VH-VL binders against Peptidoglycan synthesis regulatory protein ReoY 2 (reoY2). Designs and how they scored, part 33

Target 1, 183 residues: Peptidoglycan synthesis regulatory protein ReoY 2 (reoY2), of Halalkalibacterium halodurans (q9k656)
Amino acid sequence: MGKWVSVAEKRQFLKWFLTQQLKRKDAKRILEYLLQHYHLLEQVMFTEEIRGRERTLVISTLQSDEPGFAFYLYRRKIEDPIRALGELQANPADPIYLILHFHGKAQNHQYLQMLDSESREYIKRFKQFQAYKEETDSLIEAVLIENEKKMLLQQIDEALDLKDERRFKDLVKKLQELDRRSS
Below, E stands for the ipSAE of ESMFold2; O stands for the ipSAE of OpenDDE; V2 stands for 0.75 times the mean of E and O plus 0.25 times the DockQ between their complexes.

## First folded at step 16 (VH-VL; framework fv_pimurutamab)

Design b4 (from j3 with light chain S30Y D50G; at its last look DockQ between E and O 0.71; V2 from the best seeds 0.72)
Fold by OpenDDE, look of step 16:
Structure b4 (fold): chain C 183 residues (1-183), chain A 120 residues (1-120), chain B 107 residues (1-107)
Amino acid sequence: as target 1 above (183 residues)
Amino acid sequence: EVQLVESGGGLVQPGGSLRLSCAASGFTVSSNYVHWVRQAPGKGLEWLGIIYRDKSTDYGNEFTSRFTISRDNAKNSLYLQMNSLRAEDTAVYYCATEKYGDSYSEFDYWGQGTMVTVSS
Amino acid sequence: EIVLTQSPATLSLSPGERATLSCRASQSVYSYIHWYQQKPGQAPRLLIKGASNRATGIPARFSGSGSGTDFTLTISSLEPEDFAVYYCQQYSDWPLTFGGGTKVEIK
């Protein structure tokens, strides 16, 4: 079960979240409905994981790489916000797990405070992973550039050996271009 | 029968504090949502705040710093702590609740109200 | 906050006449409007729920209509006991807000 968060805190956060641009505009209605009906809001728990038997809403902002909307009901994925809303209305006493994807969520203190410990750890790990990925990608790019340079240099040497002036000039230009891109 | 009874009103000087009480009967305050609403003499109604079943609260924007809603489950009562009172706080203060607790913010039941007068 | 504007401020009518009260919201509140009746010296009484649903015990002469931003409370035929102040209230957004009220007074 998710961390207990007060209705007031949930409301405050979701109000802020609604100021964000959602990928699925029609998903906004769900959040508005939750805010309007605090008996449902009481049932909302913030999480980062989809768990098999949990009724889970996933809503993403435009800046997120995640799908705009999904509703998981007993492992069934519903992509229609209207249908999801209907289900929530029909079963107001059941827990609602809410996954929100938005830019900077890993750094959003308020959001992190609303997450359970597992979800917080998940976010932390995700952040670390992203950092590592970026570093790795940068390293790979650097290596690729270096290798390309080496290749060009070898080719330049070959062109010189063969007295191929045209090829030499072309290769030098390529090398210069590569240097500009890598700087 | 559901009944709400406000008390604690009276005359207070500007800058003073007052604690209002709302005694509930016929329902359990911890299982419902209870609101405070006030009405200045000859004026309209103004929502002050709500206390949820989890005891958290929300307030009108202008009241968050001066007013505090709380609940005593054992006494089945609610309270409105008012600090830094101003002349404009002069009003009848009501507590209200919903019949079914279905969070539609419909005030089915009202107390008789308690008058608070802030005057020098 | 959502501002509810009620009009007219005062409505002077005679018993038996039809009363039409307006409540306009500064933004859409869907159907999330309640109406209250308040008589002098009394607490408000819930009259209409969710724009169009009469509360328990409310006579049929009271009706509510509207959606979005424009709402109407209608009293088909005023009874002497209907002379009171009527308030609309929205619960679409926080904070909850009331209209300024319409006083229905005897002509």
Scores: ipSAE 0.816, ipTM 0.905, lowest interface PAE 0.6, mean pLDDT 93
Fold by ESMFold2, look of step 16:
Structure b4 (fold): chain C 183 residues (1-183), chain A 120 residues (1-120), chain B 107 residues (1-107)
Amino acid sequence: as target 1 above (183 residues)
Amino acid sequence: EVQLVESGGGLVQPGGSLRLSCAASGFTVSSNYVHWVRQAPGKGLEWLGIIYRDKSTDYGNEFTSRFTISRDNAKNSLYLQMNSLRAEDTAVYYCATEKYGDSYSEFDYWGQGTMVTVSS
Amino acid sequence: EIVLTQSPATLSLSPGERATLSCRASQSVYSYIHWYQQKPGQAPRLLIKGASNRATGIPARFSGSGSGTDFTLTISSLEPEDFAVYYCQQYSDWPLTFGGGTKVEIK
């Protein structure tokens, strides 16, 4: 199903995650509680998917656009960390699905190794999409620069035909600046 | 009746290595959390590390590179491998476990300890 | 690493007297403190768990209180068997740490 993650690995990662500033300061207590109660930490599964028939915690750092804290249980959304903690305490043998949102997640190899298979595939597709978008944006910029060069060359030819020396010098300077920009 | 018995202590020279054993009875080591704790003569208690049910381990900062906790489920026993020993490692070494189904780091059961002396 | 400071280092008291032992943490540990008793030549014995809950078989004369950074172990009326060293331990964060101990000795 997925890569097995040890308690020690989960603990080390969550300790690192807690060095960052959270959007919801009181959500820090939930993660600290898991670290303090390693029989619960054994049940933690890192994921990127809210599980409709399972319990899922969502916790976000300040740099994320996501909500700071949410707890999903049977498609109910609980926004109170105290109520969420009570559920974890009452059902210690059930899986705890944990979604973490933080800057640089897609580049964090330690985190990616801990995710379930479906979540890893989602992150991989997102990385690929971002690379394609950046490549496309770069191609569009190159086309716009090339079109501007063609327009300037045309205007230079016109200035030469009309023997407009001042216009010619101005246009050549613009072309030189555009060439520096594209190098 | 829960019992823990440490063994393997003794005299060792600085820079040497020693392996301590912790034999358990009355409970299953693979279903529990077991810790190592030491106490230098006339001094306080110092936590060395834990082995989790999944065999992964965590250690006190000073011990991560020199000490290794392991277990043998067939013998219901745990081990503490100590390398690069120093005079400051002279202590009584205890294994301790928590009551079953409880991970509040309360050491309910202790062995009697084994003495390790590091001296030339 | 959370430092636990126990005071006083030594309490010299007579049987029947009240003992008050302090444990202060370098940062909040909420209520995540245990207390242990250790007699010479013996392993520690769990006394109080979670700041205030007596472990099984511990006499009512032992009580614990406190939260956050300040914790107290009280022995209401000392018995001869209570002269020992007492340690606090935190479990709020790794590594687990103990205080330096308070020795309760007969005056």
Scores: ipSAE 0.621, ipTM 0.831, lowest interface PAE 1.8, mean pLDDT 87
ESMFold2 (binder alone), look of step 16: mean pLDDT 91; pTM 0.928

Design b5 (from j3 with heavy chain Y104W; at its last look DockQ between E and O 0.81; V2 from the best seeds 0.00; counts 0 for: pae E 2.1 > 2)
Fold by OpenDDE, look of step 16:
Structure b5 (fold): chain C 183 residues (1-183), chain A 120 residues (1-120), chain B 107 residues (1-107)
Amino acid sequence: as target 1 above (183 residues)
Amino acid sequence: EVQLVESGGGLVQPGGSLRLSCAASGFTVSSNYVHWVRQAPGKGLEWLGIIYRDKSTDYGNEFTSRFTISRDNAKNSLYLQMNSLRAEDTAVYYCATEKYGDSWSEFDYWGQGTMVTVSS
Amino acid sequence: EIVLTQSPATLSLSPGERATLSCRASQSVSSYIHWYQQKPGQAPRLLIKDASNRATGIPARFSGSGSGTDFTLTISSLEPEDFAVYYCQQYSDWPLTFGGGTKVEIK
């Protein structure tokens, strides 16, 4: 089960979240409803994982790469916010797990405090992964640029050997362009 | 029949503290939401805060630091602890609850209130 | 917080007359407004739920209307027992807030 968080804390955070642009505009209604009806808000737990036996809402902001809305009901995926809201209204006593995707969530202190330990670890790992990926991508790019430069230099030499002035000039231009991009 | 009875009001000096009680009957306080509302003499109603079923609380912005709502399930009672009382805290204090506990923030049931007077 | 402004502050009428009370919100509250009646020396009583629904036991002469920012409580024909203070209350946003009240007094 998720970390216990006060209704007040949940409310405050969700109010902030609602200031964000949602991918699915109609998902806003669900969050508004939760904020207005604290009997449901009491049941809301913030998480980062979809678990098969848990009712889980997934809501994403426009800046997220994740789908705008999903509601998992015992492994059934519902993509209609209205239907999801209906289910929540019909079963107000059941836990509601909420996954929120928004830019900078890994750095959002308030959000992290509301997550359970497992979810926090998940975020931590994700952040690390992203960092590694970025580093790796940078390295790859550097290597590719270096290789391209080497190739161009070889081709330049060849052009010189063949006394191909036109090709030489073109290759030099390419090299200069590559240097500009890599700087 | 649902009934709420406030008690604990009285005269207190500025800077003092007071704990009000709300005794509930006809329903279980742990299964419902209970609000505190006050009314200064000749003035309107002011929402102070709520205690949820999980015993967490929410307050009006100006009351978070001075007022504390709590509950005793065994006594089926709620409390409003008021600290650092001011003259402007002089009011009748009500506890109120909803009929169905469905969180529509409608106050179906009210106590008769207890008067708190803060004066030097 | 959402500010609810009630007008008029005092309404002086005679029994049998129609009373129209206004509640204006500083921002849209949809229909998330309740009305309360408070008689002298008594606790408030829920009168209207969600802008237009009479609470249990409330006479038909009481009606509520409005949405968004403007709400109206109407008493079609005032009875002697209707002379009281009426409050609107919103639950669209936290904290919950009340209007300043309208006192309906006998002319």
Scores: ipSAE 0.815, ipTM 0.908, lowest interface PAE 0.6, mean pLDDT 93
Fold by ESMFold2, look of step 16:
Structure b5 (fold): chain C 183 residues (1-183), chain A 120 residues (1-120), chain B 107 residues (1-107)
Amino acid sequence: as target 1 above (183 residues)
Amino acid sequence: EVQLVESGGGLVQPGGSLRLSCAASGFTVSSNYVHWVRQAPGKGLEWLGIIYRDKSTDYGNEFTSRFTISRDNAKNSLYLQMNSLRAEDTAVYYCATEKYGDSWSEFDYWGQGTMVTVSS
Amino acid sequence: EIVLTQSPATLSLSPGERATLSCRASQSVSSYIHWYQQKPGQAPRLLIKDASNRATGIPARFSGSGSGTDFTLTISSLEPEDFAVYYCQQYSDWPLTFGGGTKVEIK
């Protein structure tokens, strides 16, 4: 369980979040409405998972790969912010689960402190997985570069054996480019 | 009948402190949003801050370090603690609340105000 | 902080005349404007909510209009009880701010 999150803390964070550009511009209206109507803001719970029997808003900035806006209500997906706002207004005492996607989320200590324990652990495991993936991708790239170098060297030897000067010069240029990429 | 009654105003020297009270009746302060607003003599209105139902607070930019809003639910009352007072803090101080606990920052009910004078 | 500029500072009018009061915001506030009336020695009284909605018990001669940056309070036919100071207030962004007021006084 994380620490208790006050209305004042939620307001401060969401004002910061709104300084960023959203993928879906009309979703800005929902966050502004929450800030202006703090009886709804009281019900906001920051999370990283969609709650199948509860209300979940998903809002993303331009720099995120995630969808710009979605609202999940009883397994229905609503992509119209006006409809979503109407559902929030109809049930003002029920939790509003909010998933925010933005660049640098895993390094944002304020945001991480506002998440529940399960969502914090999810981000920790996701960060560990991404580091592992990046290390593996780097190793794969190095192997691919080495294989291309071997192939170019063999083709250079063939061009020399056949006295194909044009091909030889082209292959040497390609090899030099590959060496610059790997240095 | 909804009523708000401010008290605790008076004369205070610059650099001094003062605690204002706002006694509420006809509604429950812990279920509502209550604000403090002031008005210097002959001048307009200035919002000071709000206390939310969870007791967290927000303030106008100039007041964050010097003013503290608090609530005593058992007495159905709110307080404004003012420290490091200056001559420009001379004003009538009001508490105000919104109807039915909705949050559209409409001040439906106001107290009569209490006068604070900051002077040597 | 959003600055609300009210004009004119003073309106001198007779009973039965139409009063038109202006409130201009330094940036768009959508329709998030309230209007208040204040008489000497009294606290403000809520008149108009969200630019155009009369509060409970407010006579029909009071109306509000506008959006974005320009807002108007209109009193269609002044009654003796309407001579007071009128303030606009925004809640589009924090901190909440009020205009400087328009005094409506008897000519």
Scores: ipSAE 0.543, ipTM 0.801, lowest interface PAE 2.1, mean pLDDT 87
ESMFold2 (binder alone), look of step 16: mean pLDDT 91; pTM 0.931

Design b6 (from j3 with heavy chain K99P; at its last look DockQ between E and O 0.04; V2 from the best seeds 0.00; counts 0 for: pae E 14.5 > 2, placed apart)
Fold by OpenDDE, look of step 16:
Structure b6 (fold): chain C 183 residues (1-183), chain A 120 residues (1-120), chain B 107 residues (1-107)
Amino acid sequence: as target 1 above (183 residues)
Amino acid sequence: EVQLVESGGGLVQPGGSLRLSCAASGFTVSSNYVHWVRQAPGKGLEWLGIIYRDKSTDYGNEFTSRFTISRDNAKNSLYLQMNSLRAEDTAVYYCATEPYGDSYSEFDYWGQGTMVTVSS
Amino acid sequence: EIVLTQSPATLSLSPGERATLSCRASQSVSSYIHWYQQKPGQAPRLLIKDASNRATGIPARFSGSGSGTDFTLTISSLEPEDFAVYYCQQYSDWPLTFGGGTKVEIK
């Protein structure tokens, strides 16, 4: 089950979220409706996972790589916000799980405080993964730069052996540029 | 029949505290939304706050630090704790409820109100 | 917060006359506005819901209209019991707010 979050906290966060540009413009209506009808807002739980038994709304900002809107109902995916809203209105006592995709989600303190423990762990793992990826990418880049330097040095030696002054100057310039980029 | 009865009003000095009560009948407070609204003498209505079904609360911006709304389900009653009272807090205080729990912030039922006077 | 401005502050009319009361919001509130009637020494009474829907037991002579920022409460023909103060209230945004009220008094 999700962490208990006050209606006030939910409202404040969703108000902020609505200041963002949504991929699906018509999904905005759902959030606005939730904000105005706090009997539904009371039923909203923030999560990061889609579970088969749960009514789940997925809404994404323009800056997200995720689809703009989806509503999961009894393992059915609904892509029409109007239909989703109708279902919420018809069953106001049922829980509503809300997944939001937006830039900086993993660093948003307010959002993280509203997530259930499982979702928080998910975010934590995701952050760790991203950190590892960044480290790996940096390592790869460093290796590539080193290899390029080695190649340039070999070519410089060759140019010297051939007494090719023009090629030597060009290669040295390239090496200097590479050194500047790697610093 | 839905009824709300406010009590606890009276004379209090500036800086003092007062706790108002709202006794409900004909409906269950834990299943409904209940609001506090006040009205200064000869002035308009001012919304103070709401208590939701999950016992969480929301307040007007100016009241968050001094006023607290709470509920006792066993007594089917609502409370308004007021601290650091000021002269401008002098008003009739009402509790009001929405009958169907459909959260339209419409005040269908009101109490008779209880008068609070803050004066030295 | 959303500010609701009601006009006029006082409306002096005779029984049988038409009353038109205005409520203007500082920003759009769509149709999320209610009207209340308050008589001296009494609690307010819900009159109109969502800009245009009469509450239960409210006479047909009361009607509401408007959307966005401009709203109107109309009493087609004033009865003696209609002389009271009327308030508009919005629930489009938090905190909930009321207008300053319009007093309908007998001329």
Scores: ipSAE 0.824, ipTM 0.914, lowest interface PAE 0.7, mean pLDDT 93
Fold by ESMFold2, look of step 16:
Structure b6 (fold): chain C 183 residues (1-183), chain A 120 residues (1-120), chain B 107 residues (1-107)
Amino acid sequence: as target 1 above (183 residues)
Amino acid sequence: EVQLVESGGGLVQPGGSLRLSCAASGFTVSSNYVHWVRQAPGKGLEWLGIIYRDKSTDYGNEFTSRFTISRDNAKNSLYLQMNSLRAEDTAVYYCATEPYGDSYSEFDYWGQGTMVTVSS
Amino acid sequence: EIVLTQSPATLSLSPGERATLSCRASQSVSSYIHWYQQKPGQAPRLLIKDASNRATGIPARFSGSGSGTDFTLTISSLEPEDFAVYYCQQYSDWPLTFGGGTKVEIK
């Protein structure tokens, strides 16, 4: 039992997507063509995975780290939007798998509801993994900062023992700077 | 009427270089996908590469390092630069295209070919 | 790259006979294969697109069939102008490749 996505829902989302700046400006021709041809838009399936037995379009906004445009035609990579348009025109009844890369994708409920189940789970797992990675990196940084504080306190004690006021003042400045970063 | 005319073939020594031209008429090369294909005497057809509308190119594996396809939109012409030529490169060289559709895979229109002979 | 193996290399037949030419791909090409005819001293001519679709102006005696790895070109009744070399070509994967050809000649 799959979730059905209407042509109207696809059209509304793609119009919104096109308000964003694309990495490859000429790739907008593909989406504009789909919006004008409802028979093609009926065949559009939003996904996050390249389909090796089907055709897949990848289109990215400027804020994404992904390539701006790619068309995977049965595992061939084509980087010319005009060639991709030709394939869509020649084979209008075949599925069109569409991968969109844009800012805020993991929090965009409209987009997530249009994805297939496998792609939704992929985004959820990626979001969870990134949260874990951030927690781990924060823990490592906290340990490094704590060790640096211990070293500074030892050096401050040494400066006090030697009555070195200039070194003491410099070390206190360093400690205060480190406290601001760790707060 | 669509026509393709190859030129620039001839006799060249091994290790030499040669530049072939493909003059197109009846269609705009910058709006189409144009290929180079060769055929050694008595042998089969061999795809060399394609130039896309945006001037990007793809080549057969054996030709990526030695052959370069380019285009001059003002002259409505394509070129095949061949370097480090070998005896096995002796062939008739064709350009081919399909200008009436958006197909990149078909070779409906061919030139008459130009002969390249690599011999010492 | 995908290797296309055509058989037989030479097919000797008389006018009016049926010709059956084989093209076998080293991996699946679905239906993304074209057939060409070439006569001596001429450039190739597109015959069949996408395994089974005759190109514009190609006589009905030419037909193609197959999918996946095994493809057939059939000429139902050979005419004098049909004695030529026939090539298959795939566009399923890069690079584009041709078969080695089947020569159809007068017996």
Scores: ipSAE 0.007, ipTM 0.466, lowest interface PAE 14.5, mean pLDDT 84
ESMFold2 (binder alone), look of step 16: mean pLDDT 92; pTM 0.933

Design b7 (from j3 with light chain S92D; at its last look DockQ between E and O 0.71; V2 from the best seeds 0.00; counts 0 for: pae E 2.01 > 2)
Fold by ESMFold2, look of step 16:
Structure b7 (fold): chain C 183 residues (1-183), chain A 120 residues (1-120), chain B 107 residues (1-107)
Amino acid sequence: as target 1 above (183 residues)
Amino acid sequence: EVQLVESGGGLVQPGGSLRLSCAASGFTVSSNYVHWVRQAPGKGLEWLGIIYRDKSTDYGNEFTSRFTISRDNAKNSLYLQMNSLRAEDTAVYYCATEKYGDSYSEFDYWGQGTMVTVSS
Amino acid sequence: EIVLTQSPATLSLSPGERATLSCRASQSVSSYIHWYQQKPGQAPRLLIKDASNRATGIPARFSGSGSGTDFTLTISSLEPEDFAVYYCQQYDDWPLTFGGGTKVEIK
């Protein structure tokens, strides 16, 4: 887990996070309220896991593909930030689990240091999975391009055998276009 | 009931250092948020910083390199270490705390202040 | 840093008159403003919390209003003990800042 995350550290990170634009404008109010009311901020725990027995806030920046805001409490989902804030105010001593979605999360050392160990490992595996997916997609595309290239070369040979000049020129154009894509 | 007593003020030369103390009674410093605030003679109030329950601190932008707030839970006391003092640091220095553990940054209780004079 | 501008700097009034003190923030601070009273040789005393809520033991003649950038402290009928300096303070963001003060003095 490492050293405890101090209130000052949480404040510094959240102030940085708020320099980015949120998908839900009203969700900014929750984070600003936490910064202003540091007795609540001390209850904040950064995570990547929705906690069914606890309360969990999910807040996303514009650069993320994730939903802009959600609040989970005892299997309930609250999508109104103002109502979620009311629940936080009513229970000030309970943990506040916070999931943040923003660009560059997996490479953000400050954020990773603040996460629990399970969430940190989740991000590490997600980064590895994305790298594998990109590599696999590139390999599949390369195979498809090579098969298409082989087909075009066969058709070019046929056009040459039949002395079909127009077809030959058309096929060479297509081959050149395919070579451009594969480079 | 709640009392805050600052001490350690006095005359100091520019470039010098001084450590102020804030002795608390009627409440526990480790369960509360304590701030330092100063007031230059004939001037307004200026917030210096806060110490949180977990002992982490935040400061006014101009004080982060020169001032350090700390706490001794066993003595129920706080300290303000001031280094590289300048004439503009001449002021009455207060410690102040909030009445409740709810953090609204209202200063319910103040000490009487201790005077720091920075002069050649 | 959020700058609080108080006006007027000095307000000269007689006992029994209404005092109206202004505090303007350089950016919106919602309702996160407190008001303090300070008499010579004393520490400040909290008057109003969160723009409009009287602190414990503060007489009803003190009231606060406003939100966003413009805030007002009103003393409906000045008593002799009300002649003092008044400060506003914001807590919307760090650093916490105070206004320059309004001195309410006897005419």
Scores: ipSAE 0.572, ipTM 0.823, lowest interface PAE 2.0, mean pLDDT 88
Fold by OpenDDE, look of step 16:
Structure b7 (fold): chain C 183 residues (1-183), chain A 120 residues (1-120), chain B 107 residues (1-107)
Amino acid sequence: as target 1 above (183 residues)
Amino acid sequence: EVQLVESGGGLVQPGGSLRLSCAASGFTVSSNYVHWVRQAPGKGLEWLGIIYRDKSTDYGNEFTSRFTISRDNAKNSLYLQMNSLRAEDTAVYYCATEKYGDSYSEFDYWGQGTMVTVSS
Amino acid sequence: EIVLTQSPATLSLSPGERATLSCRASQSVSSYIHWYQQKPGQAPRLLIKDASNRATGIPARFSGSGSGTDFTLTISSLEPEDFAVYYCQQYDDWPLTFGGGTKVEIK
């Protein structure tokens, strides 16, 4: 089970979240309903993982790379917010797990405080992974640029050897362009 | 029959503290939502706060620091702890609850209220 | 917070007359408005739920209407027992708030 969070805290956070642009506009209704009906809000737990038998809402902002909306009901994926809302209304006593995707969630202190320990660790790992990925990508890019430069230089030498002025000029231009991009 | 009975009101000096009680009958306080509402003499109604089924609470913005709502399940009662009382806190204090506990924030049942007078 | 403004502050009417009470919200509250009646020396009583639904036991002469920001409580024909203060209350947003009330008094 997720970390216990007060209804007030949940409400405050969700109110903020609703100020964000959602990918699925119709998903807004679910959150609004939760905010209005605290008997459901009491059942809301924030998480980062979809777990097998848990009712899980996934809602994403426009700035997220994740799908805009999903509702997992006993491993069944529902993509219709209206249907999801209906299910919540029909079963108000059951826990609701909520995954929110938004830009900067890993740095959002309020959100992190509402997550359970496992979810927090997940976010931490994700952040680390993203950092490593970015570093790796940068390194790869650097290597690629270097290799391209080497190739161009070789080709330039070849053009010189063959006295191919046209090719030489073209290759030099390419090299200059590459240098500009890498700077 | 659902019944709420407030008690604990009285005269208190500014800066003082007072704890009001709300005794519930006809329903279990732990299974419903209970609100506190006050009414200054000759004035309107003011929502103070709510206690949820999980015993967490929410308050009007101006009351979060001075007022505390709590519940005693064994006594089927709720409490409003008021600290740092001010003259403007003079009012009749009501506890109220919903009929079905379905969180529509409708106050179906009210106590008779208890009068709190803050005066020097 | 959402501010509910009730008007008029006082409404003086005679028995049998129609009473129209207004509640205006500072922002849209959809239909999330309740109306209460409070008689002197008594606790408030729920009258109308969700803008237009009479609470249990409420006479048919009471009706509510409106959506968004403008709401109306109507008493089609005032009975002597209807002279009281009426409050609107919103639950669209927290904190919950009440209007300032309209006093319906006998002319």
Scores: ipSAE 0.827, ipTM 0.919, lowest interface PAE 0.7, mean pLDDT 93
ESMFold2 (binder alone), look of step 16: mean pLDDT 91; pTM 0.921

